# Designs tried in a protein design chat: miniprotein binders against p46086. Part 1

No score or structure here was measured in a lab: all are predicted.

Target 1, 378 residues: p46086
Amino acid sequence: MEVKARAPGKIILAGEHAVVHGSTAVAAAIDLYTYVTLRFPLPSAENNDRLTLQLKDISLEFSWSLARIKEAIPYDSSTLCRSTPASCSEETLKSIAVLVEEQNLPKEKMWLSSGISTFLWLYTRIIGFNPATVVINSELPYGSGLGSSAALCVALTAALLASSISEKTRGNGWSSLDETNLELLNKWAFEGEKIIHGKPSGIDNTVSAYGNMIKFCSGEITRLQSNMPLRMLITNTRVGRNTKALVSGVSQRAVRHPDAMKSVFNAVDSISKELAAIIQSKDETSVTEKEERIKELMEMNQGLLLSMGVSHSSIEAVILTTVKHKLVSKLTGAGGGGCVLTLLPTGTVVDKVVEELESSGFQCFTALIGGNGAQICY
Below, numbering starts at 1 at the first letter of every chain, in headers, positions and changes, except where a header shows other numbers.
F, E and O are the ipSAE of ESMFold2-Fast, ESMFold2 and OpenDDE, as the mean of both directions, binder to target and target to binder. V2 is 0.75 times the mean of E and O plus 0.25 times the DockQ between their complexes.
[cut] stands for letters that were removed.

## First folded at step 1 (miniprotein)

Design A2
Amino acid sequence: SPETIEKAIEKLREQIDRLEQEIRKLAEELGDPEEVWLEALYLERKAIRLARELAERLGDPEALEDKVLELLEAIYELFQKALKLAEK
ESMFold2 (binder alone), alone request of step 1: mean pLDDT 61; pTM 0.423

Design A3
Fold by ESMFold2-Fast, scan of step 3:
Structure A3 (fold): chain B 378 residues (1-378), chain A 81 residues (1-81)
Amino acid sequence: as target 1 above (378 residues)
Amino acid sequence: SPEELKLAEEFLEYIKELLELVAEKLGDPEKVERALRIAERELYLAELWVEQLGDPETIRKALEQIEKALKEIDEALSKHG
């Protein structure tokens, strides 16, 4: 029996940083996926007492005996409940860490340890101690701010829960889960995110699970329906950033310049709300007219982010390159490096701008914004 | 406008080149699947864009090319999943 699942990454379209100060932010799913394939052994297969994890995009494989997993992770069938997502205790996480250490990860790939720990926790809590081969393949670069950890947690949870559902979809395409199953999936994915990030916001896993877009402000999340195709060029500067230092810097600037920064945050709030309204709109406005309005709002938002002090020379280099091609760009997420979004109006040929950006050492992806959330296939 | 028609022709030529790249790289199923998904997405966007053009004959010819390319993608996706 084989189950496939996929989950999208995400970008922040507008409102990053300002959202910490009470403004609205908008996040959207991107059609770059993490895929999970779950394979159970045939009933006729002999000596199937192992759980195998294959990370296909990086050519790594890990394998554990089920007996060893049972020794390390406490098992109590009376507490095992798929409908009640469970948090991993510090004691259990330490035991799981030993299982990961036994696989002898290369030093340069130690960053995978938390993801593997998340895999072991979610697998044992949802499936239990049954043999399987789990294959993971991700289109998302790790640590780039595109929601790769959340996409992993969502895709993995979708495959695990789907394998436990008695009612199955047709095997001829990707299908979405219903609202009840998506809510359960998202709660399990959030528990996985806790292992990777300690105190996740819940934004990344929510947009990955439900797809489309979300609007969030002051702890309130509103799901939005995208009613227009929106195509972006995503440029990864490959420059690392210190998110905490950037967030702290904005807060310090707000203390030094409270009236100016309040005006900046209010301007961002208006931009975020207008962007969401344009993308949700089903009115008679043409796609090209909506794209021109979005283009102007992205340009304005980038200026406000520069006013907050969160841009970087690498981001400015990307923006300068795209401006030569009459395109508009803004940073996404924390800034200080990371990824840059460039709106691609309908009919834009990207080859020349991609060639210039890649010649500067940047990594480029084209993505459709606001598409599907978690999906399964049998 | 003449500029918009030129952009539509350039975009359709880009889609044609993308499909030819897919055909040439049939040795890697994952890369083929990703390229076919991208081509399908771009053709959907091209269809929406072409419907906004004011010349009915240009719209008809462009939609015929898009329909043909979508059928080729559907057949290839059925083969690769």
Scores: ipSAE 0.011, ipTM 0.471, lowest interface PAE 9.6, mean pLDDT 83
ESMFold2 (binder alone), alone request of step 1: mean pLDDT 64; pTM 0.441

Design A4
Fold by ESMFold2-Fast, scan of step 3:
Structure A4 (fold): chain B 378 residues (1-378), chain A 81 residues (1-81)
Amino acid sequence: as target 1 above (378 residues)
Amino acid sequence: SPETIRKALEQIEKALKEIDEALKQLGDPEKVERALRIAERELYLAELWVEQLGDPEELKLAEEFLEYIKELLELVAEKLK
């Protein structure tokens, strides 16, 4: 038996930073995916005693004997239930860390350690102690703020849960899960995110699981339906950022300039709400007219982010390049580096702007915004 | 507008080039799959541009060309199996 799953990354379309101060933010799925293939050996297969993980995009493979996994990870079949997502205890995490260390991961790739730990926890809790080969392949750059860890957790959970379904509909291509299965999946993915990030917000895994868009404000997440296609150029500056320092800097500026910054946060709130309304609208306004409104709102949001002090010379370099091609761009996520979004109006040819950006050392992706969440294929 | 038609045709030409390149990369299923996904994305966007055309004769020609590209994408998908 073989099961395939995929889950999208995400971007923040508007409202980053200001959302910490009570404004609305909007996040959307992007059609860059993490793929998981789960393959069980035939019952008659020789040497049917191992769990193998292959990270295809980085050419790494890990393998454990099931006997060793059973020794390290506590298992009580009376308390194990796929319908009840389980948190990994500190003691269990330490045992899993030993299993990861036994694989002799190179020092320069130690950032994979938490992802492998998440894999072992989710696999043993959902499947148990059965042999399999799991292949993971990601289109998302790591550490770039595009939701790669959440996409991993969601795609992995989707494959594991799908393999456990007694009724399977074999069809051509990718199919979405129903609401009940998506809710269960999202809760399991959130447990995986806890292993990677400690205290995740739930935003990344929710948008990856359900797809489309969400708006969030003051801890409340609302799912949105996108009723227009939206194409973006995503430019990764490849500049690392200190998210904690950037968030702290905004807070300090708000203390020094409370009235001005309150106005900035209120303006961002209005922009986020208007962007969400435009994208959800089923009115007779043409796609081109909606794109022009979105373009202007993105430009305004970037100006407000600059007012918050979270831009960077690398981001400004991307913006200057795209402006020469009459395109509008804004940073996404924490700023200080990371990724930049450029709206691509219907009919835009990107070859020349991509060539210019790549010649400056940046990495470019084109993506559709607000598409599908987690999907499976048998 | 004439510019809308030009842009739609440019994206259609790009999709055809991606399909041709994908067929030449049959030894690497991952590259073929990526090229197919890009072509499908550009086709979807081209369909939206065609819907904005005001000239009924130009719209009909563009729709016929989009149908042809869909048939080519289906053929490429079958070859990937």
Scores: ipSAE 0.000, ipTM 0.362, lowest interface PAE 12.7, mean pLDDT 82
ESMFold2 (binder alone), alone request of step 1: mean pLDDT 75; pTM 0.657

Design B1
Fold by ESMFold2-Fast, scan of step 3:
Structure B1 (fold): chain B 378 residues (1-378), chain A 93 residues (1-93)
Amino acid sequence: as target 1 above (378 residues)
Amino acid sequence: SPEEVWLELLYLERALIRLARELGDPEKVLELAELIYELFQRALKLGDPEVIKQALDLIREVLKTAQELGDEELIRKAIELLKELAEYLEKLS
């Protein structure tokens, strides 16, 4: 049988960096997806003893004998319960790393090793030791800060858990999971994120699992309903960044200039709360009027991010280009490179601005903000 | 990232507050929350990823210990571990 799942990436709309200092931040799902297809051998076919992983968008395939996997990953009945998410121990992770190393990844693709480790852990804990072919295809650029690792963990978990659901929804296209299944899925995806990031916040996988938007402040996550269409141009600068150095730099600036930086963080908190309120509003305010207010708040937020010291020449180049087209942009995530968001008002034609940005070596995507979370299809 | 570390610490602070509240002591809930927040701000001020990691590991140990004790001794032990974190951060300053 065949199960398909997909999970969205995410962006931070407002509040990045300041959230570390007690401000509110808003994150949203984007309609760029990671897809997972899970296929078990047909009963009439000869069962093989292999687990195969295909990364379709980069044309890589990995295959392990189930006997080798059983040798490397400890068997424990208490940790094979689908309803009880299990953490991967340091010892088990080292054994899984050997399985990955045996596949001889090219040097330029060594960054895939943690994702493959996550796949092996989640597959063996949710399904066990059964033959299958798992195909992964992602619309998200790798390592760009758009939540690609969380989307992978969520989509994998959705496909794996959905294999136990009855075939009642066949032919209905993409369908969302119920609240109980989403909670279980999100907890398993978080365990996958631990393998990739060590100590994940839970923000990325929560947005990817539940979709729409979330507001988060002081460790508290609140789910939000978007009541307006929001379209963004996402520009990947292709400039790598050191997130730890950037976060440390903001903290050091706050030590040197405590009163000014407290005011900056408070201003960001207000912006994040107002953005969330506008997007959730069901009042009679026109979409155009709401877009104008959002533009102004995004512009203000970018100025405050500059005050924190987390912009970059590549980000400023994107902003300068979009300003020529009367568009407003801000960095998303850590800054220092990475991705830039540009609000696209209703009716905006992007051809010329995309052409200019791509001529500068940047990568462009258009995305709808605040859409669906994890979904399955049979 | 340190941003993820910060969000994790805020989660641990809230978990500890929840445990103290279950014991029915609102005064201790506020005291413990304030101590954890103050100690983490001091860790951030030092700006060293190794220091931040060690501070986080110690705070996780506080939370685990609090969960295991489950009564009046829970509050005493949690405060003791938070004092150890404060002493550790002071030595590294």
Scores: ipSAE 0.000, ipTM 0.082, lowest interface PAE 27.4, mean pLDDT 80
ESMFold2 (binder alone), alone request of step 1: mean pLDDT 67; pTM 0.563

Design B3
Fold by ESMFold2-Fast, scan of step 3:
Structure B3 (fold): chain B 378 residues (1-378), chain A 101 residues (1-101)
Amino acid sequence: as target 1 above (378 residues)
Amino acid sequence: SPEVERALRILARELYLLELWVEQLGDPEELKLALEFLEYIAEELELAAEKLGDPEVIKQALDLIREVLKTAQELGSEELIRKAIELLKELAEKLEKLSKE
C-alpha cells in the first residue's frame, strides 16, 4: 500500500520583528510543498523487518531493523493511542539519538539529526513497529527560512495518520483532511516540532496543517480564511543573514528611541490587522481593488522595516528592480538578506522582472499565498 | 553598580528576544546565527560578572553554558539552544540580584 502526503511552507506577510515587541504578525501558507510517500511492503515481501527513510533532495538513506528500534524505544501497548498526541520524553529522545548516531551522519549533515529523531518518534507512536519505506522530498529551497521543519512534521504526520485508515477512499488527486483530523494532525506535528525546536510557538505547524493564513500576537494564534487569491514572487537574495545583529539592532534602537519605536511597532500592528481584514473580507470589493490596498500596506510595512534598520542592500536592489515594473516588494522574516516578497496583481506577466532579478544573481519562484494546508493522496 | 544593572536588563531583553526568534527558525543557517548570538550574550554576562567580582561559581556556570552551546552547534539541536537560553537567563537574574547587593 502507498500513501502520499504534502504540506506547504510559509512566509511572514507582515509584522516580522515588531511581533517580538507586542505587535500583530500575519503568516500565510505558500504552495511550495514538502512531500512524504509512505510504502508498506506486501505480506510476502522478504524485507519485513526494516524501517527505511529516504531524503531525496540530499540523496541520503537511513535504515533500521525493527528489533533495534524496539530495543531503543520500548513499546507499551497500553500507552499507544493515535487520538492522543504524545510528547517525547528526554529519556526517549536520548535513546532515539543513539539510533541516529548509529547511521554515521557526516559532520556537515548533523543538522539533520533532529528531523530524523522526529521521524522515528512520530512513526513509532502513530504506526508502531511495522516495516515501511518513507520517502521525503521538498520543493522548499534549502536555507530559505520558509518553514521547512514544520512542513516536514505536518507532511509526515499526514501520511502516517492517513495510513492508519483501513477503508481508504481512493481519489484522483490531492484531498484535504476534515477539521477533526487536521486538529489531531496539527497536535502531532507540534510534538514533532518540539523535538526540533524545544518550545515551538505553534505558528509554522498551524499554518502548514490548516493552510490559509494566521495572525499571531503575544503567543495567541488566530486562524484566518483567505477569501481572495494572492500571488507573490519570492526572490531569494542568496545573501546570508546576520540575524543576531538585526534582532539586537531593533532592540537597541527601541532603547535609544523608545517613543519613536513604540509608534513604529504600533503602526506595524495596525498594518497587520488591516491586511488580515482585507484578505478575509467577503464583500463585493473587486480583487483588483483589494490588491491595490494590499500593495499600499506592503509599501508602508517595508518603510517601517527600514525604520527598524532590518533591510539590506540586496533587499533594496530587489525592491528597486521591481519598482521599475510598477510592483511592490517587502522583505520577509529577519531581513538583512534572505527572501523578498513581491505582490503580483492579477494578470501580471513576470518574465521580464524575473529575468532582471536573475541577472543580478537572485533566485526567483512564484507562489500562491493562503492556499491549501496538509493534503493526502492514495 | 547602576551601569551593571542597566547592562543586565538589556541582556535580559536580548535573551527574551532571542527566545522568541528561536521559535521562528526555519533552517540550519538560522540555528548557526542563534548560536553566535548566544555566545555573544555569554561573553557580555562574563564581563558583567567580572565587574561585580567574578566568583569561581559564576565562571563554572558560564563554562557549562559554553559546553551546551558547543554541543548544540555540533548536533544542530534547538533543544540544547533552549537549555542554553534558560541557563543564561538564570545567570542574568543571579547577577542582577548581586548588582543590587
Scores: ipSAE 0.000, ipTM 0.092, lowest interface PAE 24.4, mean pLDDT 81
ESMFold2 (binder alone), alone request of step 1: mean pLDDT 79; pTM 0.781

Design C1
Fold by ESMFold2-Fast, scan of step 3:
Structure C1 (fold): chain B 378 residues (1-378), chain A 81 residues (1-81)
Amino acid sequence: as target 1 above (378 residues)
Amino acid sequence: SKVKIRIEVTDPRELRIALRELYLAAEWLGIKVEVEVKDGKLTIRFEVEDPELALEFLEYIAEELKLKLGLKVTIEIKEEG
């Protein structure tokens, strides 16, 4: 039996950093996916005693005997329930960490350890101790702020839950889950995110699970419907960033300059709300007119992010390049490096701007914004 | 500035996990770290020119070890001038 799942990454369209200070932010799914393929051995196959994880994009494979997994991870049949998402205890996480360390992961690839730990937790709690081969491949660059960890958790959970559905009608295309199954999936994915990030906000996994867009403010998440196509060029600066330091820096600036920064945060709140309203609107406003308004709001948001001190020379280099082509860009996520979004109006040819950005050492890809969430295929 | 951090870990399994998180944090921030293990206690020494980078490293280690692994972390900072 073979089950396939995919889950999208995400971007922050507006409101990053200011959302920590009570402003509204808008996040959207992007049509760049993490894919998971689950393969169970045939009943007649001999030597069915292993769980294998293949990370196809980086040509790495990990394998554990089921006996070793059972020995390391406490199994209690009364707590193995797919319908009840379970948090990984500190003691269980330590045991899982030993299983990962036994695979002799190179020091340079230690960044994979939390993802592998998440895989082992989700697999053993949803499937149990059955042999399988799990293949993961991703279109999302790791550590770029595009929600790769959430996409991993969502895609893994979707594949694992889908494999547990008996007698399901199977098609040859991707299909979405219903609301009840998406809610269960999202809660499991959040437990996986806790292993990777400790205290995740729930935003990344919610966007990846449900797709489309969300608006969030003061702990409240509202799902949004996009009523216009929106195409972006995403430029990865390949510059690493310290999110905690950047967040702390904004807070320190707010302490030093409280009135100015309060005005900055209020301006961002207005921009985020207006962006959401434009994208959700079903009125007679032309796509071109909406694109022009979105351009101005993105440009204004980038100026306010500069006021918060979260840009970087690499981000400014991307913005300078896109301005030469009459395009508008803003950082997405933490800033200090990472990714830059450039709005691509209908009919825009990207070949020259991409060539110029790639010549500067940046990585480029195009994405449609506000598309599908988690999907499965049999 | 030279900084010395001592992390007390009494369980050998927890020592291995603490060492892993330390290496991840040091690599991510680009900090060169000297690690000494004696009698179940992990001592970390590093030298940074930027005091803000030192604080980022300390916060990252404390947060990861305490929140993800439930380890008790005691941080002693000794600056050498």
Scores: ipSAE 0.000, ipTM 0.121, lowest interface PAE 23.9, mean pLDDT 80
ESMFold2 (binder alone), alone request of step 1: mean pLDDT 67; pTM 0.558

Design C2
Fold by ESMFold2-Fast, scan of step 3:
Structure C2 (fold): chain B 378 residues (1-378), chain A 81 residues (1-81)
Amino acid sequence: as target 1 above (378 residues)
Amino acid sequence: SKVKIRIEVTDPELALEFLEYIAEELKLKLGIKVEVEVKDGKLTIRFEVEDPRELRIALRELYLAAEWLGLKVTIEIKEEG
């Protein structure tokens, strides 16, 4: 049997930083995916006692004997574990780390160790100790702030859970999971994110699992339905950022200038809410009119992000380039570098602006915003 | 246990930017106490971790920062003590 799963990355459309101060933020799935293919040996195949992980994009393969995995990871009831997401204990994580170290991972690729540990935990808890080959391929650049770790956890969990479903829907192409299965999937993906990030917010995996769009404020996540096509150019500045320093800087500015910064945060809250309302609207407003309103809100949000002190020279370089082509851009996520979003109105040709951005050393992607979440294919 | 990570840096100016990023991220994100030293164009990071998860997260942040700054890194991990 073979099952395939995919899960999207994500972007923050509006409300980053201000959300830490009680404002609303909006995050959306992007149609750049992490793919997982799960293959079990044929019933007629000769004895197979191995679990193999292939990271196709980077041409790496890892393989463990099931006997070795059983020695390292404590036995638990597979039937009970699948339906109840389980946290990886510190003791178990140390044992898994030994399994990863035994694969002789190159020092320059040690950053993969948490993802491999997540794979071993999720596989053994959902499938158990059965032989398989798992192939992972991602369209998302690692560490770009586009939710690649969450997409990995969601896609992997989707493949593992789908392989465990007794009733199968046969169809051509990708199919979405029902609400009950998505809820279970999202909880398992969150456990995977804990291995990678320690204390994840749950936002990235929720967007990746459910797709479409979410609104979040003061710890509450609300799922939203997009009722318009929305296309973005995503420009990766390739500049690293210190997220904690940026968040701290905003907080310090709010202490020094409380009235001004309260007004800034309130303005962002209004922008995020209006942006979400426009995208969700089923009224007779044309797509072109909605795009013009979104364009203006994005421009205003970028101005407020400048007021918070979280832009960067690399971000400003991207914005200056896109403005020459009469396009509007804003940073996404932490700022200080990272990715920049540029709204692409219906009919926009991007070849020239992409050429200019890439000639400056930036990396460009085009993406549909607010599309599908986790999907499976048999 | 105490872990020492040594990084080879080709560009001294980028080394200072890399130092600021890594020291602050490890302290603020993971609560790890970090000592940083630059000697003859080489960056040495020393920190004490007992949780393998924290070590892996620290290494991930290190590699991400190096990639985004265009730095070539060569890592040597030593347990001290």
Scores: ipSAE 0.000, ipTM 0.139, lowest interface PAE 23.2, mean pLDDT 80
ESMFold2 (binder alone), alone request of step 1: mean pLDDT 66; pTM 0.562

Design C3
Amino acid sequence: SKVKIRIEVTDPRLERILERALYLLKFALGIKVEVEVKDGKLEIRFEVESPEWALLALEYALELAEKLGLKVTIEIKEEG
ESMFold2 (binder alone), alone request of step 1: mean pLDDT 61; pTM 0.453

Design C4
Fold by ESMFold2-Fast, scan of step 3:
Structure C4 (fold): chain B 378 residues (1-378), chain A 80 residues (1-80)
Amino acid sequence: as target 1 above (378 residues)
Amino acid sequence: SKVKIRIEVTSPEWALLALEYALELAEKLGIKVEVEVKDGKLEIRFEVEDPRLERILERALYLLKFALGLKVTIEIKEEG
């Protein structure tokens, strides 16, 4: 039998960096997905003793004997509890790393090792030591700040849990999970994120699991409902960044200029809250009027990010290009490179601006913001 | 694989607008569309095999949900 799942990436609409200093941040799902297909072999099939992982978008395949997995992971399937998410111990993670090393990853693809480790942990804890083929296909570029690791963890967990809940008459399309299943899924996905990032915030996996938007302040995550169509052009500068150095730089600036930076952080907090309120609003305000207000808030937020010192020449090049087309842009995530968001008002034709950005070596995506979270298909 | 995407409209007053939008979208994308009225509900089914066209169609149906103020059910059925 086959189960399919998908989970969206995410962007930060406002509040990046300032959130480290007590301001509110707003993150939203994007309709670029990681897809997972889970297939169990027939009981009579030959070689019914293997777990296979296929990374379809990069044409890589990994395979382990269940006997070898059992040797490496000191876990008895008789203690399997899907309803209780479990953290991977340091000892178990080291054992899993050996399983990954045995697959002889090319040097250029060593960045996959943590994702494969996460796959082995989630699979063995949710399914146990049963044979299967798992196919993963991602639309999200790795390391771009679009939540690819969280989308992987959420999509994997959705497929694994869905195979256990066995309701194969849910219809013939993508369906959302109920609140109980989403809560369990999100907790498991968070355990996967711990393997990839050590100390994840929980933002990425929460927005990927639940969809829509979330508001985050001082460790508190609030889920929000989007009540307007919101389209973005996402431009990947392909410029690498040192997130730790950028975060440290903002903190050092706050030490040198405490009053000014406190005002900057307070301004960002207000922008984040107002932006969330506009998108969540069900009032009679037209979509065009809401889009104009969002444009102003994004422009103001970018100015404040410049004040924090986290822009970059590549980001400014994207902004300069989009301004020529009367569009408003801001960096998303850490800055110093990475991705730039450009709001696309109703009726905007993107061909010309995309051509100019791609001519500069940037990668462009169009996305709907605040849509669906994790979904399954039977 | 062959994919069918279903849209269900339960409001008669919005059925014509949903149908008009769906027919125009199918024509623009060059995809097959089937329309059925069953139990007082308008069912619109799209057949698409190209994953890129499937993505475009899914996005268009998501936008239709907001444009019409309707709760739109999107069901993607794989036939293979």
Scores: ipSAE 0.000, ipTM 0.409, lowest interface PAE 11.6, mean pLDDT 83
ESMFold2 (binder alone), alone request of step 1: mean pLDDT 68; pTM 0.581

Design D1
Fold by ESMFold2-Fast, scan of step 3:
Structure D1 (fold): chain B 378 residues (1-378), chain A 81 residues (1-81)
Amino acid sequence: as target 1 above (378 residues)
Amino acid sequence: GSKVYIRIWVTDPEKLKEAIEKLKELAKELGIKVEVRVEDGKLYILFEVESPEQAEKLRELIEEIAKKYGLKVEIRIEEGE
């Protein structure tokens, strides 16, 4: 009657921006999750003809009659196939937009409209027109570059697909999906991401679905296995950023200074590859020795990001605070604000540095890097 | 000197415009330099003040303006960097 799913956010460990210019980048799952609980009414329940979506973190609830959904999203059973992910047509997306508009979403919450549209598309294509209550809550701040939209798509798809599995194993705790189900899930989650972002790279949903780490370069994604514990302090500056403007700025700098910037991009490529190799290594090198090497590479990467012009005064304020505690930090994602990663060596006590960062108005999270992808619980 | 940073989330463009004008008036009255930046619906304002006492007074006044206009704000005071 009830299925739960969760999917992790992600961070870019190295290679952001330079990856647009042919360098390698490394992304990793973080153990901050988006959760989806899918609850079907008892078969004997009388006159339950509604689909309800509850966004627990912001105390919002949306409800549609199944008759209204069928009217807006025509069902053709001959074309509905859970094993074949389907793109939402522009015409269908317009009809879904009307369903969202009818819920009278406040103007300040309009950023939710694409997520609700994604929910309606994925629900109707995977489940069809059955009554349910879907509850979503997230540990990930929206718009901070931690992969919250991809985590939503992955967690939602995991719950929907899990409810459709013919043989269900009931167990205690969270269970990972097999490779076949993860591939199907990831393809469906990518269709959800297309509704939210138009032309997503596939990186965020792949990391969220499969977990662990990925290496990517020139459109090629390689899955990696983390063989060491790695903990980060993630500091959200709460400063918004324009990713397109930042990407454009780097490109313009590369035009003005082609030789220097090519050297910067090549240096980042080397750092990304070395970081991946250290984390994947099964040799007898101690965890503390690997942490010192990662610390130095992160410090070098931040210097190269400064050379690209994508840091920000808020990011530098975080870095200066963490340096007082002998910690190393770098921006993650687009820069210009957003989140900052700080490596936490084994045995690090974070209370003091977190207190100082929060006193400056920043939001802090502690996260394990390279953990589990999408998981389900019955 | 001290620096006072505020972040304001944009909900209503008219209220944001009114709040910015009030904050600029306040800076002028106090003889303070002000820098305004808008990024993806968030307003970042930096006030450069001469003393920690002036920074605390400015914090109180900004909180009053935010409450009056129903704005979500975050205020940070830093001693010279």
Scores: ipSAE 0.000, ipTM 0.085, lowest interface PAE 26.3, mean pLDDT 82
ESMFold2 (binder alone), alone request of step 1: mean pLDDT 70; pTM 0.620

